# Ledger of designs, part 4: VH-VL binders against q9fz32

Target 1, 221 residues: q9fz32
Amino acid sequence: MALYCRDTLIIIFQKLTVADLARASCVCKVWNSVATEDDLVVSAFTAPWRIKELVGRPASVSFWRDNGIWKFAISHRICRGDSVTSLAVKYAVQVMDIKRLNNMMSDHGIYSRDRLLIPISNPEILANTTCYVELDKYAKREVAVLYLEGAPKREQPVPGTNQQSNLSADGKRRLIESLRRSMQVDDGTALYYLAIAEGDPRSALSEFSADLRWERQAGLN

## First folded at step 1 (VH-VL)

Design e2 (framework fv_romlusevimab)
Fold by ESMFold2-Fast, scan of step 1:
Parts: sequence; C-alpha cells; structure tokens
Structure e2 (fold): chain C 221 residues (1-221), chain A 125 residues (1-125), chain B 108 residues (1-108)
Amino acid sequence: as target 1 above (221 residues)
Amino acid sequence: QVQLVQSGSELKKPGASVKVSCKASGYTFTSYAMNWVRQAPGQGLEWMGWINTNTGNPTYAQGFTGRFVFSLDTSVSTASLQISSLKAEDTAVYYCARESYDFWSGDYYYGMDVWGQGTTVTVSS
Amino acid sequence: SYVLTQPPSVSVAPGKTARITCGGNNIGSKSVHWYQQKPGQAPVLVIYYDSDRPSGIPERFSGSNSGNTATLTISGVEAGDEADYYCQVWDSSSDHYVFGGGTKLTVL
C-alpha cells in the first residue's frame, strides 16, 4: 500500500535528522511537501539544542543540511580593550577557533570590526534561547546567532543583483552570466548565491564552493 | 607580467598519447577559467572546452569527449590537455587561453584575453 | 547547436573602413567577442562584450551587436590589420563557446 497519508509521513519525518529530511525531500512530491514544511525543518534544526525560537530564515535550503554546533555562534559587540585572547578566555573557547570562524589572519583584525562571532563551547547555553539566522559578512555564511546583550533592531535585508544600482544593464547581464558560467549553474542558482553574498561575486563563489564540498562529503554529489 | 607558456611541439605516431601543458604566471591562477582551442592546418578556431580552475570541473565541447582530458595542477599554476589514441585528424595547433571571472577586481568578462603561444601536435604516418 | 556565420573574406583599400559581420539567431541578446589572428601567431582579443576594447587596441577598432548581426568595424585600415578575424559567443543553452568560421581581411 502507498504511503500517501500525511499524518503517517509527518511522524516518520519527525524521527529523521536534518540530513535525512533533505534527502527525503528529493524522493517524491508527497514526501517533498512534508519535508519542506517550515515547522518540521525548524524543529529538526533546533530540537537537539532545545532552542526556544529561531528568528529569520536562511536564503539557502543548504543551511538546513547541517545542524551541528558550528552553525551557531554568539554575536559579541566589540568594546575598547577587547582582544581575541581576552574574549577566548571570557567565552572559554580557543583563539584559533575565533579567528577561523571570523576569517581573521591576525589578532589585530578585531579593531576594524563592530562585532565578533564567538564559537559555542557549551551547547547548553543555547537551551531555551532565541537565535537569529543572519548572513555574517566576515564569516561569509549564514549563522544562527545568539545575542547575550539583546537582539538587533533590524534584520539584514536579502539583497539581489537588482540592488547593484551602480552597474549598467550590460554590466548586470555580464555579472550574472560570468557568475553562472563560473559556477556552472543556471541563472536562478547564480542569483541565489549572489543574493546571500550581498551582491559580492567572490562571496557568492565561496558559498557555492562550500555547499559543493558539503554535498560531496555527505554523498550528495 | 601575465603570461601563459605552453610546452614544445610534439611529433607522434597514430595510437600514441600526448600531454600538452600550459603554465600560468603573473596572476591568481584560480581566478580565471582556462580554455582550450584547437586549430587544424589552414582551418579556423575550434573551441574544445574549458576547465574551472577553482573547482577542477571540466566542460568539453561536442566532439572532444572520450580521448581528450583537461586537468590542473594548481600548486604549479599549470593546466594540461591529454589526448589519447592519437589520430591523423588530431594534427593541429593547440592553444590554452585564460578567461576572466576575477570578481575581486570588479573587472570580469567573457573573452580570452591572454593566450599561450600554441603547441603544434603532428600525428604522422 | 548555435552557429555563427562570417563572410570568408573581405578586401579593403588602405585608409578605408572594413566591416566584418557575424550572423547568428538573436545574437543581439548575446555578448560577442572578436579575435585577430596573424599568420603563425596566437589570436589576440580586439573587442569584448560587443564593443569594449582591451588595453592596447587602437580606437579605430569598434564593435556593435543588434538583432541577428554583430559587426567588427576597422576604420582607417592599415597594412598591419591584415589578418583573420573571428567572432565568438557563449551559448547559455548548451554551455558552450561558439566561434565563427573566420574572415580573412586583405588590405589591397
């Protein structure tokens, strides 16, 4: 007999990991419709760390493929006197993990920034909290961030190629086609990665490469 | 200076294999695609395909699959073309040519702005 | 597959204007690049994205592209312009570059 009952499929999907849900969404229309429900996807992503609320949604479905602790970070507002070393001590994390997460080459890179992402050392800190899905310009990826000082007043908008108002019509066409060709994808995929990269083609290529690497590691191409 | 330097001419027998190399210098190798173009004696330019220097993913034009393989060694900024089971019709000058997708400078375009000097492959007898 | 059509040859007197055409279905929606190839030499990009000139290419080289025809225009032709000229486009539907057959420019 066919597994066409939505109630049965929902119960099955509630037992799957985020990676398993992503795979299930590719099988058939009924499975895909159940697997792409916001509540189900968000629940699978947040439940392991008992997060109370996830504000915002990622631009890429690939965000949901991995719900490991590295998807989460504390957003620390940098104050005068802060250093990577002092913050590593304060948050009980390693200096190299802070530098890696923030793409920092040296400790002095902190002084050009308003905020710094701190890795989660103890997952219990996420329990019963509200996290925000944000595209971080320094990490060059979407992160679920925890604000110990209070939430930001405004979420970042989702920029598109059409917001690059300084480019001529020919320039926009050239950018989209060059990016599409460089990534060897369709226009929609290129526009998506350009949007999550805030119109920066380098960041778009970086995000795309990271997603391809994850797909290969997970056995999805 | 930006340049592409190709390996020297090759004279091969039918059925042999050949590897043509193309060494890049003066730019970030992975910021530019590498194209391969063939020109048979007295004929026009034929696009063979390209390889994404960032991902290593090759794309072959119709007619250049099977015996033709594009590869990279990014540690020495070199792209290579390998042709197996050589035939008389493979006699041609083979060019490598870079194509910009260097988005860091904001100056990108389709078009092959820097070419290697060409490698003559002669398959005879 | 997408096909670009060029005249096999064009002759022009020194100091006059040469026009080399590149025909393709709806080529005006594509970006056309032009290459110059002199005997025994590698091709040289002379026009990219329809009408832009690379550094070092004289202003007498210009390009246009609309409808079904792209044109490379060389004004004040010099003996040194004698060469084969190739147009090229990226065909998004096949993910392939396409070259025209080439046009031999003879300066009389």
Scores: ipSAE 0.000, ipTM 0.444, lowest interface PAE 10.9, mean pLDDT 78

Design e3 (framework fv_romlusevimab)
Fold by ESMFold2-Fast, scan of step 1:
Structure e3 (fold): chain C 221 residues (1-221), chain A 121 residues (1-121), chain B 108 residues (1-108)
Amino acid sequence: as target 1 above (221 residues)
Amino acid sequence: QVQLVQSGSELKKPGASVKVSCKASGYTFTSYAMNWVRQAPGQGLEWMGWINTNTGNPTYAQGFTGRFVFSLDTSVSTASLQISSLKAEDTAVYYCARDLIYGDYEGMDVWGQGTTVTVSS
Amino acid sequence: SYVLTQPPSVSVAPGKTARITCGGNNIGSKSVHWYQQKPGQAPVLVIYYDSDRPSGIPERFSGSNSGNTATLTISGVEAGDEADYYCQVWDSSSDHYVFGGGTKLTVL
């Protein structure tokens, strides 16, 4: 069943050479359909914004469902003297839009962060750029991120099927699946809470419960 | 400025009731949960529970069910704690405290000044 | 029920570094918050989520959390740091906040 699962086939497709993809499409029509869909989805997502390259892929195909500017953000490296207010002026955006994107209710959240997501006010800034699909801890969702001064030198470790770690790939998949069922959320949300809990499922459930309580208090849907 | 201001000290006899109020200002009252924390004389902090300021639903820690009631008046941004059938062991300072900020995990970031409740005959 | 253990007292000379520990089974898998309380005053949050500082809290305050021990570290201790310090976690198994017993920091 795993070989006929669309998400599994997409992962396999991404690892094949062009020659291997052509051969696979002759053997399995499902693989050919998956390959064609990936090309179309990426093209449909990037073309309106004239993006040169999209690095990475979302964990969930639901990421592609809505193609709006809110899928994108600038990653600003926080420097001494920065404030939410000063950054809003610098990037010509509203203070409240920065706070909403980063799930901030106060200015306190900036002091312990290395980076802050800035909403895109002018879509033209995306033209001919490279964007990175990343799971952001503060926005609690996948975002297509633009780095104005260049991408971070380090790769960001994300728990998943192919991630290098002390846990086996199967072990991580089972943990994410178990959390998804327990929390009644999508894989991306479960992966986010597992990541902030450093792989501990109990801490992940605890953080989720606290956030769910907070969301009810704040009137968030 | 964000503040929680509590009602004044109370001196009660065993069997009486007391109501401690906590008035919030400087923020949207219904966007933060409110915790209640007790501190007996010379003792540490003890969590009593919390109340959802948007829905009004309270959650009580074990040991604080029955005689303790958390309530709200959102029209005046006030949370209240009522203790019925007072006992000597209820003598303590009672604090209200604003809950974690969403996304920033700031803990109980704003506290009331505390209300001393003394139960003596 | 989940229990957090703190030493009842810690003494430190001015300008030196104070370390206050908070022991709990697998506490490294939980998020630890730290509060400062001076006599007759309400608690003040000084560290949240193991190591983050609220605005207004000096850089002298730092935190760590690993294994069975979380630690609040205060470098360059000042007389004004004399207070009771409490650690706190959310216990997911009981859905309750749990406080440590508190540590009295004395600056000599």
Scores: ipSAE 0.000, ipTM 0.408, lowest interface PAE 18.7, mean pLDDT 76

Design e4 (framework fv_romlusevimab)
Fold by ESMFold2-Fast, scan of step 1:
Structure e4 (fold): chain C 221 residues (1-221), chain A 125 residues (1-125), chain B 108 residues (1-108)
Amino acid sequence: as target 1 above (221 residues)
Amino acid sequence: QVQLVQSGSELKKPGASVKVSCKASGYTFTSYAMNWVRQAPGQGLEWMGWINTNTGNPTYAQGFTGRFVFSLDTSVSTASLQISSLKAEDTAVYYCARGEYSSSWYDEDYYMDVWGQGTTVTVSS
Amino acid sequence: SYVLTQPPSVSVAPGKTARITCGGNNIGSKSVHWYQQKPGQAPVLVIYYDSDRPSGIPERFSGSNSGNTATLTISGVEAGDEADYYCQVWDSSSDHYVFGGGTKLTVL
């Protein structure tokens, strides 16, 4: 078959949806190489939302498996007087959706950051805009971010906002139990996702959720 | 070097007011929450609440609203605790402490990694 | 509301191992943090996330947390370790810090 020829594969992949492209990436190494090419993957990801430019690239291949609206967020600069409730009203979104996106179980989660991610309620806001692929420290996953006031001109590292925790054996066991419960899977599946996330439980949950949602969109689950 | 330096001890009469300050240095002041913790003589640690150093919004624990006010002066990286209408039971050491946090998909977690040296407030006639 | 229980005091001989417990309902599902407070001084974080040590804290300090009990372990105890020790968790249901009552460690 001609499918091992890169030029032929590129023509085929240009006509695939994001879900189909992600499916192709799981078939073999040659297909996976083509499926992760910048031009094809970025075009498939941005075209449905008519995004003008996508700046940056994700560290995880799982980012490209799903191009749903939940991959995008508005980065809101927190001002004095802002609350999760007031921002939910301003952006016409639910309080719980803001908390979930930012991993906030309480309103106190707002204290540890200059910016808050806001879910996109109207996808048309993405049309003809520039989005930035960023690893959000608090959400612990890659997000395609829209800056309504323009992207920050400099980045200032925040000490103590660690992505990786050093866990004891007992801590790892407790973590695996929590992941198993949250994902409603067996220990082996929880261990697998924790391993591919290099021990980061939030990345593990993100990878699992991305895979599960892609499977549902592809009709496998 | 990250440090929090608090104002000196205070001796006040009942009904007076006091203001305790906490000056931060060695880190970006607005990137961390500031907690206030009280310790009465011979007693344990009691969390009073915190203030968001970026927004200025205070949150008070039960029992510490009304007479207690948390405030900021970000231009000098200083947080302050004001206590009005002082009572004998307000006699304690008051600590400021920098809030650090982690979160997970299922839960949040908070701890205090850097503490001020403490300010003793004595209320007596 | 959530409650952490510590023994009021623990005594240990120099060079031996001290164990300070922190009891709480299903505390093994939470992360426990430990503070050391020497007389007349501010608390110092000695363990966070059950078992992690901040920079500058000697390896003699370790922690564990499972079931209903978290434990701070100090091996090779030195006279300078004599202090009050407090455990702490964050209770997301009540949105506040929960401290144990404190344990006074006496080095003979």
Scores: ipSAE 0.000, ipTM 0.469, lowest interface PAE 12.4, mean pLDDT 78

Design e5 (framework fv_romlusevimab)
Fold by ESMFold2-Fast, scan of step 1:
Structure e5 (fold): chain C 221 residues (1-221), chain A 123 residues (1-123), chain B 108 residues (1-108)
Amino acid sequence: as target 1 above (221 residues)
Amino acid sequence: QVQLVQSGSELKKPGASVKVSCKASGYTFTSYAMNWVRQAPGQGLEWMGWINTNTGNPTYAQGFTGRFVFSLDTSVSTASLQISSLKAEDTAVYYCARTLYSRGWSPYYMDVWGQGTTVTVSS
Amino acid sequence: SYVLTQPPSVSVAPGKTARITCGGNNIGSKSVHWYQQKPGQAPVLVIYYDSDRPSGIPERFSGSNSGNTATLTISGVEAGDEADYYCQVWDSSSDHYVFGGGTKLTVL
């Protein structure tokens, strides 16, 4: 009965795809507990792309359900002289693919953005690299980000500046859960809209509704 | 077969200019960036920079701006390195080496190298 | 500026295992490539992405990379393996390829 030995199951699960691992978690208690182990999920997500390290974790477990190339993007810091066209040539991708990923209808105002996400044209670029799971404001989803110039350092608190918390941790958790239910989205999406609304749930719902109308008009729903 | 073939050895006087060429064959030239690597006599490998073969945009490592110019002639699949105002310390073997495509692909390796061009600067 | 440190030389008897190290701050988070250079010849890629071998490179060549040290391992060393070996990484902070100083492998 090798299949009910946890050591044997771990070896088997290390060879499964993310989708297969999710299906296995529904079979039985032993399989379910092994299949939900963090290390196995991360390994299944990164192994096809030969990623060396995945830093950070998604807010929603739905992130792990799909590990296609569209989950990954290069973070390009926008500099003077950059244009969507010049970046498409530099990274060997299509202009429309960049615009699609960044929710752009035109490249007007590209310099108002801190970064542009570049789609992965050759998956081999991911081999033996470190990717960072981040929520992107313009793509409106969590993305595994590759930094060719190195990941940005976390900001340090400015001496003498006290950031006020408008919500307790428990209040924020309840608010995110409420928004998730109202919008019928995952926790990461709810957190994103709450963040761009500066903690105001009414503004979060308004922004989400506006984005749904745009996506429906563009045929993306 | 995939090959990078470089121009022959050069013997120059201080103050002269030299142009080293690197002709690619057996692959799509514009799919790979071209690196330039210098090796002074008895010393290690030193990266000089690379040129994006699709855009023609060069990137120079610190210490290789000004007198050093990377250029392309895509019609003949050739990358070139020009050194102006030659100095004795420019005496070295210069290599070209390809990397799978452009500045954004920085973790990639150099899988194919030219045979090297010896540049000797002497009075 | 990022620096890779290699020992200047390593000596090994034929048939034994040679290990060439490449030291760098948190190098385990970077991808290390290794090149072999014989006298008067261009470098040849022997290991890429820490541990992968190009077509045509014998299985005797292997690599590892963790923490602050990457290692090129050559088992069953042959006289023809005598060469200079260079490690290389990309330094994202400077947008720059960095080579180690090179290690001369001498087969006794």
Scores: ipSAE 0.000, ipTM 0.413, lowest interface PAE 16.9, mean pLDDT 77

Design e6 (framework fv_romlusevimab)
Fold by ESMFold2-Fast, scan of step 1:
Structure e6 (fold): chain C 221 residues (1-221), chain A 122 residues (1-122), chain B 108 residues (1-108)
Amino acid sequence: as target 1 above (221 residues)
Amino acid sequence: QVQLVQSGSELKKPGASVKVSCKASGYTFTSYAMNWVRQAPGQGLEWMGWINTNTGNPTYAQGFTGRFVFSLDTSVSTASLQISSLKAEDTAVYYCARDFGTDYLEYGMDVWGQGTTVTVSS
Amino acid sequence: SYVLTQPPSVSVAPGKTARITCGGNNIGSKSVHWYQQKPGQAPVLVIYYDSDRPSGIPERFSGSNSGNTATLTISGVEAGDEADYYCQVWDSSSDHYVFGGGTKLTVL
């Protein structure tokens, strides 16, 4: 009776780690039903890292099967002058680890992203914080995100548009301003070249330079 | 110069079909989604849907499923709207409009075709 | 479906400031774009991302967006500003573009 009393099982499960809950859920269906309750699963996931609150829930219950540090990331909002190298130094992580987490092959087009996910180097940073369960479009997985400056307004990805970039309004504004200054043109012209370059500022500069050279060749400039 | 040029005005009888074309120039056609927007006489702008120019996948707004078909001819950088079984209430100006290519969330339309007037009368 | 509400008309004297509102539930959480349409012409983007101006749009055009109301502000209005003005957002929950009903600006 003690083993089949739901209240008794809940108390027992509150003392288990995520790995232990996964093992318990494999024992029998009654235990599995109890082990997947939000209050138990969230407590087991957050307790080892001393996380105060977990906001949001994953779409897949498989998210809960492990709570390793790789489930967590810092959300860094991209600012003018940021680079993968400078962020690696700031957060005391490796450049390659940032690139792998964010599925980037190079630093090219960093400003086409409104944020980068930074790996957790020191787990103590998670203590007494609020983390947000988010599906990250670039990492293509669910991650528990830590916002050092508080949670910004969430951006929802739009399905079925392979040609669209993951740019926030702020990120796009920063790119346009940077290009405007570099090309010495108005915002609309900078936006045009950024658009035909699919959000890549280096390609935008290249396209503008090619058009300017063609105009000079044709005697129009 | 980025430009969208639409086909000329059409006068059709009820039950006929019409095809409106929109030819893009001055940019990479497949890098930007194409929107269709309708404006009935004296009325506001009504979004009909969009087509992904890279994949060819159309998305239709609620009122525009069935008789309305979005298509592409990538070889000539042209998007097309076909309306079958025309009704008097289809009388409107139809616009194609290019999406913002660099923003996945806050979509808007930066370049518009001149519009194609479709009149349905007997 | 998400709905944007605009006044059907606004009248303003030349040289004065016109304000055209666009109401929507929690519209401040969205980015608002504004289009100008003159009779017989296609719409023209005049403000994007709440407050930014495309090339060729005069500084007297500005925008704001907070709470439940976005506003297009035209200072020092000129006769050439007479047009219909439409606000527009992308509603990610329905995966749809949403236009306001339009506001006819009359300069008298």
Scores: ipSAE 0.000, ipTM 0.415, lowest interface PAE 15.1, mean pLDDT 77

Design f1 (framework fv_romlusevimab)
Fold by ESMFold2-Fast, scan of step 1:
Structure f1 (fold): chain C 221 residues (1-221), chain A 120 residues (1-120), chain B 108 residues (1-108)
Amino acid sequence: as target 1 above (221 residues)
Amino acid sequence: QVQLVQSGSELKKPGASVKVSCKASGYTFTDYAMNWVRQAPGQGLEWMGWINTYTGNPTYAQGFTGRFVFSLDTSVSTASLQISSLKAEDTAVYYCARDYSGSWYEFDYWGQGTTVTVSS
Amino acid sequence: SYVLTQPPSVSVAPGKTARITCGGNNIGSYSVHWYQQKPGQAPVLVIYYDSDRPSGIPERFSGSNSGNTATLTISGVEAGDEADYYCQVWDSSSDYYVFGGGTKLTVL
């Protein structure tokens, strides 16, 4: 620690790529601290895409190791009449790429979400924009999100934690209503399957379908 | 085109009941929750509660339990507000307004309002 | 019982900037929506989620929200902007919508 001034190390690390910073963080305690310096790492991550500002921070330092285009997505607020197919046409991307990014098995899952993540086909769209680091609970990954139609809904930040672990009452109600429509059951049944699926509506639907198949095989339905 | 069309003005005596309707068109009725908002003469907007258009389950704000009932007729895409045992203090304009099943909490479309006047 | 506080009235000269505040404990963690109501008319959404504008709302309408105060800003005020303005939030802890008391904007 006596060997270097921290300010000098920061200047050196400002010249490193994201991959280089990730490697440097494993060398020693002092270098690791400087290599994971918030402002320095953010600058290295945003520079290749010419992003003006990155808001929010990932829970995992592994997020910084790779800044390929798949780390970025457009946030599309879901509207009446939206489908994965219509959005693929609108954004000039493939249906399968939208489904993969959003961990979707079927189109009806769209209604349980506030938004759908759209893959970036043209990287130039990121230039001089503000992106937001968010943990998307349905995609089950941290993503740098671009909002084309205004700022995201505000949530109370907890340093070092993600909003995914705490589903709001509104989010829970929306998920229950969406599952109710998809499964054609009452709120209590939808809540039960959502609970055993740990809040994941896709897993809830899968568990319900499995139970329904077993009931039919047993001659109960 | 989205429209919320409410029933006409009502003039009632104390102790009577009134039913205000809100007919939706231009969207899938059950995809949006319906909210009710009261505005007394010269006063501000007061949220009364909402009804889940898919489940039919109502939620009432504290001041609106008992005499107020939210209901649906999904076959005609209509939400209704019934007020029983009317009092002079119920004189107000009543609005319906939609939100997107909790996802978009802003009220993007409103009915034109129904004036209910309670006089002796 | 979450409470939103608005000033009862704000006066502004034509062409100047009007600022209407909405006070609430830690309101910066809520999403604030703003409605314009002209006499005898239903409210109209003018700002949603703190700062977003619906289609058809002029660029001179903008919003912000931080700490304990949200603000609706109307630049280059026109006579047609004279109306009552209401802020609103969804309080997820109570599952209730809350409106502010309203602010009468007078273009003087």
Scores: ipSAE 0.000, ipTM 0.419, lowest interface PAE 15.9, mean pLDDT 77

Design f2 (framework fv_romlusevimab)
Fold by ESMFold2-Fast, scan of step 1:
Structure f2 (fold): chain C 221 residues (1-221), chain A 124 residues (1-124), chain B 108 residues (1-108)
Amino acid sequence: as target 1 above (221 residues)
Amino acid sequence: QVQLVQSGSELKKPGASVKVSCKASGYTFTDYAMNWVRQAPGQGLEWMGWINTYTGNPTYAQGFTGRFVFSLDTSVSTASLQISSLKAEDTAVYYCAREGYDSLWSGYTAFDIWGQGTTVTVSS
Amino acid sequence: SYVLTQPPSVSVAPGKTARITCGGNNIGSYSVHWYQQKPGQAPVLVIYYDSDRPSGIPERFSGSNSGNTATLTISGVEAGDEADYYCQVWDSSSDYYVFGGGTKLTVL
């Protein structure tokens, strides 16, 4: 019978929305096995937004539970002169929505960051694009990210790199000095950890502490 | 002037609930994290957790989940701590404390402003 | 979880120097904050980030932090310095703040 034929079920599932597909997976064991197939899930997630390619996969199947616009964000590279308010105007979104998405308590949170997540206001921007499924450290959840200028090229962290473009020279110097004092290391080492932490000093301290613990466990000086 | 003012002392029986409030003034409430600290009679300071004043998202230290709830009313710049099913061991002074903001770090520092404390006594 | 160890009490004569220690595994890689608490009062921040003083705290108060020990130093101790002193760190592995057990400073 049609409902028990896997080939027929696959064709039916290809026409369902992500929410409908997730609901269908709870109805029948046969339907559940078909609904978790990678190609069907990806197709259902991307088709409504006309996304050309989805790179990466979520760690949790719950990511596929819905495909509303809130699952997507633009990754904006922060430049000198940028502020939460100026970016809200540029992208036609609310300041409050940017702050919530990025777990920001104050406007000062932008100054040490390399990139900021921007909510999608016009879904047409997603059409025929490539999105990347990433666990965002600020939003603390998986997001399908759009890079308007193209995905960042793979770069090996280099001490002394000028990746902190939004900090004044004086502010950058003081931040590096503060990190150096906290970690009891030279400026180059502080810059390295700040770079791999994308300008977040608390994350830089966390990465340094993790590496220091590993070095001690391995018996390295 | 920057200040945190807490509600008055409470005397409760075991099994009751209590709500301690902490009203902020002199600064933008949503720009600073709020922490809660407990001190039992004759004992030291014990960190209970914090709440993000912008998002309302609480984080609890181990041992302070379940009966303890952090909440906000941003319209009146107030953070609150609710303790349900009170036990004798909950007898303590409860403090709210603001994490100072350091623009150099683009993050939070030590607890620079403290409430005066609220004494909660649980006895039969 | 990460543990900070303080001596329960320290006694010092007026005008002399008091040293209050805070022991922790590799505490020198953490930022240590110090609080003063007088009887019946809320704690007051006296040192932050190992050695920095908030506005209004006398120069007699200083701090250091290296290896496994952080130290709060109070020179020229006055009777008004009698209080409990607490050290504190942010433990990045647990994402928790940790307080030491406190040290009661007695002047005579």
Scores: ipSAE 0.000, ipTM 0.430, lowest interface PAE 15.0, mean pLDDT 76

Design f3 (framework fv_romlusevimab)
Fold by ESMFold2-Fast, scan of step 1:
Structure f3 (fold): chain C 221 residues (1-221), chain A 121 residues (1-121), chain B 108 residues (1-108)
Amino acid sequence: as target 1 above (221 residues)
Amino acid sequence: QVQLVQSGSELKKPGASVKVSCKASGYTFTDYAMNWVRQAPGQGLEWMGWINTYTGNPTYAQGFTGRFVFSLDTSVSTASLQISSLKAEDTAVYYCARGLYDSSGYWADYWGQGTTVTVSS
Amino acid sequence: SYVLTQPPSVSVAPGKTARITCGGNNIGSYSVHWYQQKPGQAPVLVIYYDSDRPSGIPERFSGSNSGNTATLTISGVEAGDEADYYCQVWDSSSDYYVFGGGTKLTVL
């Protein structure tokens, strides 16, 4: 009964890294049940960086597959006079790393954005902080976000996220499932396109098709 | 080695359209912007705009909106400039030029050989 | 929009030093790049970031930039240096490449 006792499995999983937990979940159904427990996965993700609290949860379990520093970013609200170059100096990071994280080729268009995500240069900055799991529309991925000037008000939209939805919970789930099948993508990707389309599935498919066409032209497909 | 090879010269009548192509080789096409620069006979260099090769988004200088279209075919590492409703004042040599960027601004390091477009009746 | 002013022509004797200026309001806060264009040929980058030389450009080409004037300096001028020279900056406020009007260098 080496690995069938739930108490023994919980103790073992508490000692695994996020990557190890993801691997363990692929072995058997009993392990998978324990490995996907919210508290264990969150603890494995936050413990290496000594994060006090993780607010929000990702739409996809694939978010938990790794807990490297690249999963984290600082949310910088763009102000007049900001530039990619001045922010690189301010945060002691490379210009190219900011551009890569935000899917930018040039500095043009920075002022059409509410925020930029800044890479974490010194992991110690994460210690004893609260991070927020957010889907960033420009980065096109879920990121654990640190707010240096304080968290956004809970009643206000998070910068760079679309929280508008007129769908019931069941209707939203069914639309995500339908889009997932139609686009042959994971739930997180389907949710992203539905979010940027403000819940309209036709607009979501149109935007996805436009992005797929552009990716083919850019040789990214 | 970096090369930008442009299509051959064109002779067109007013009102016609022309498409100038610029084929890049020797580097990763999407790592650099592509600029378009015009030079009318006996005149200086005039920047027309650029296209972001990663996103496909064009930016046009004032005076080059409407009739001028920048496009990409990344499968063959080619940028194109199309000019519609040609006028005599469009007569010029058109250059593509690879754009670099960093914290202090933008410059062009490699240029195509130029394409002469002549518009005459 | 930002404007760069260059003298239309500069004449210099062989072996002497040519100086080509590029005037702009507070141009010292910009990075200035210089291109050489020989008749019937595409422009060639000869100086970037005020004073840096690309590989293959002779040391006699140098640049400076301060206040309201950037300068391209060509020492020991040779007949092969006859060309049009253009200065260029990127104007962050308009997101435009700005070219000077060009200077024709004639070696007498």
Scores: ipSAE 0.000, ipTM 0.417, lowest interface PAE 13.4, mean pLDDT 78

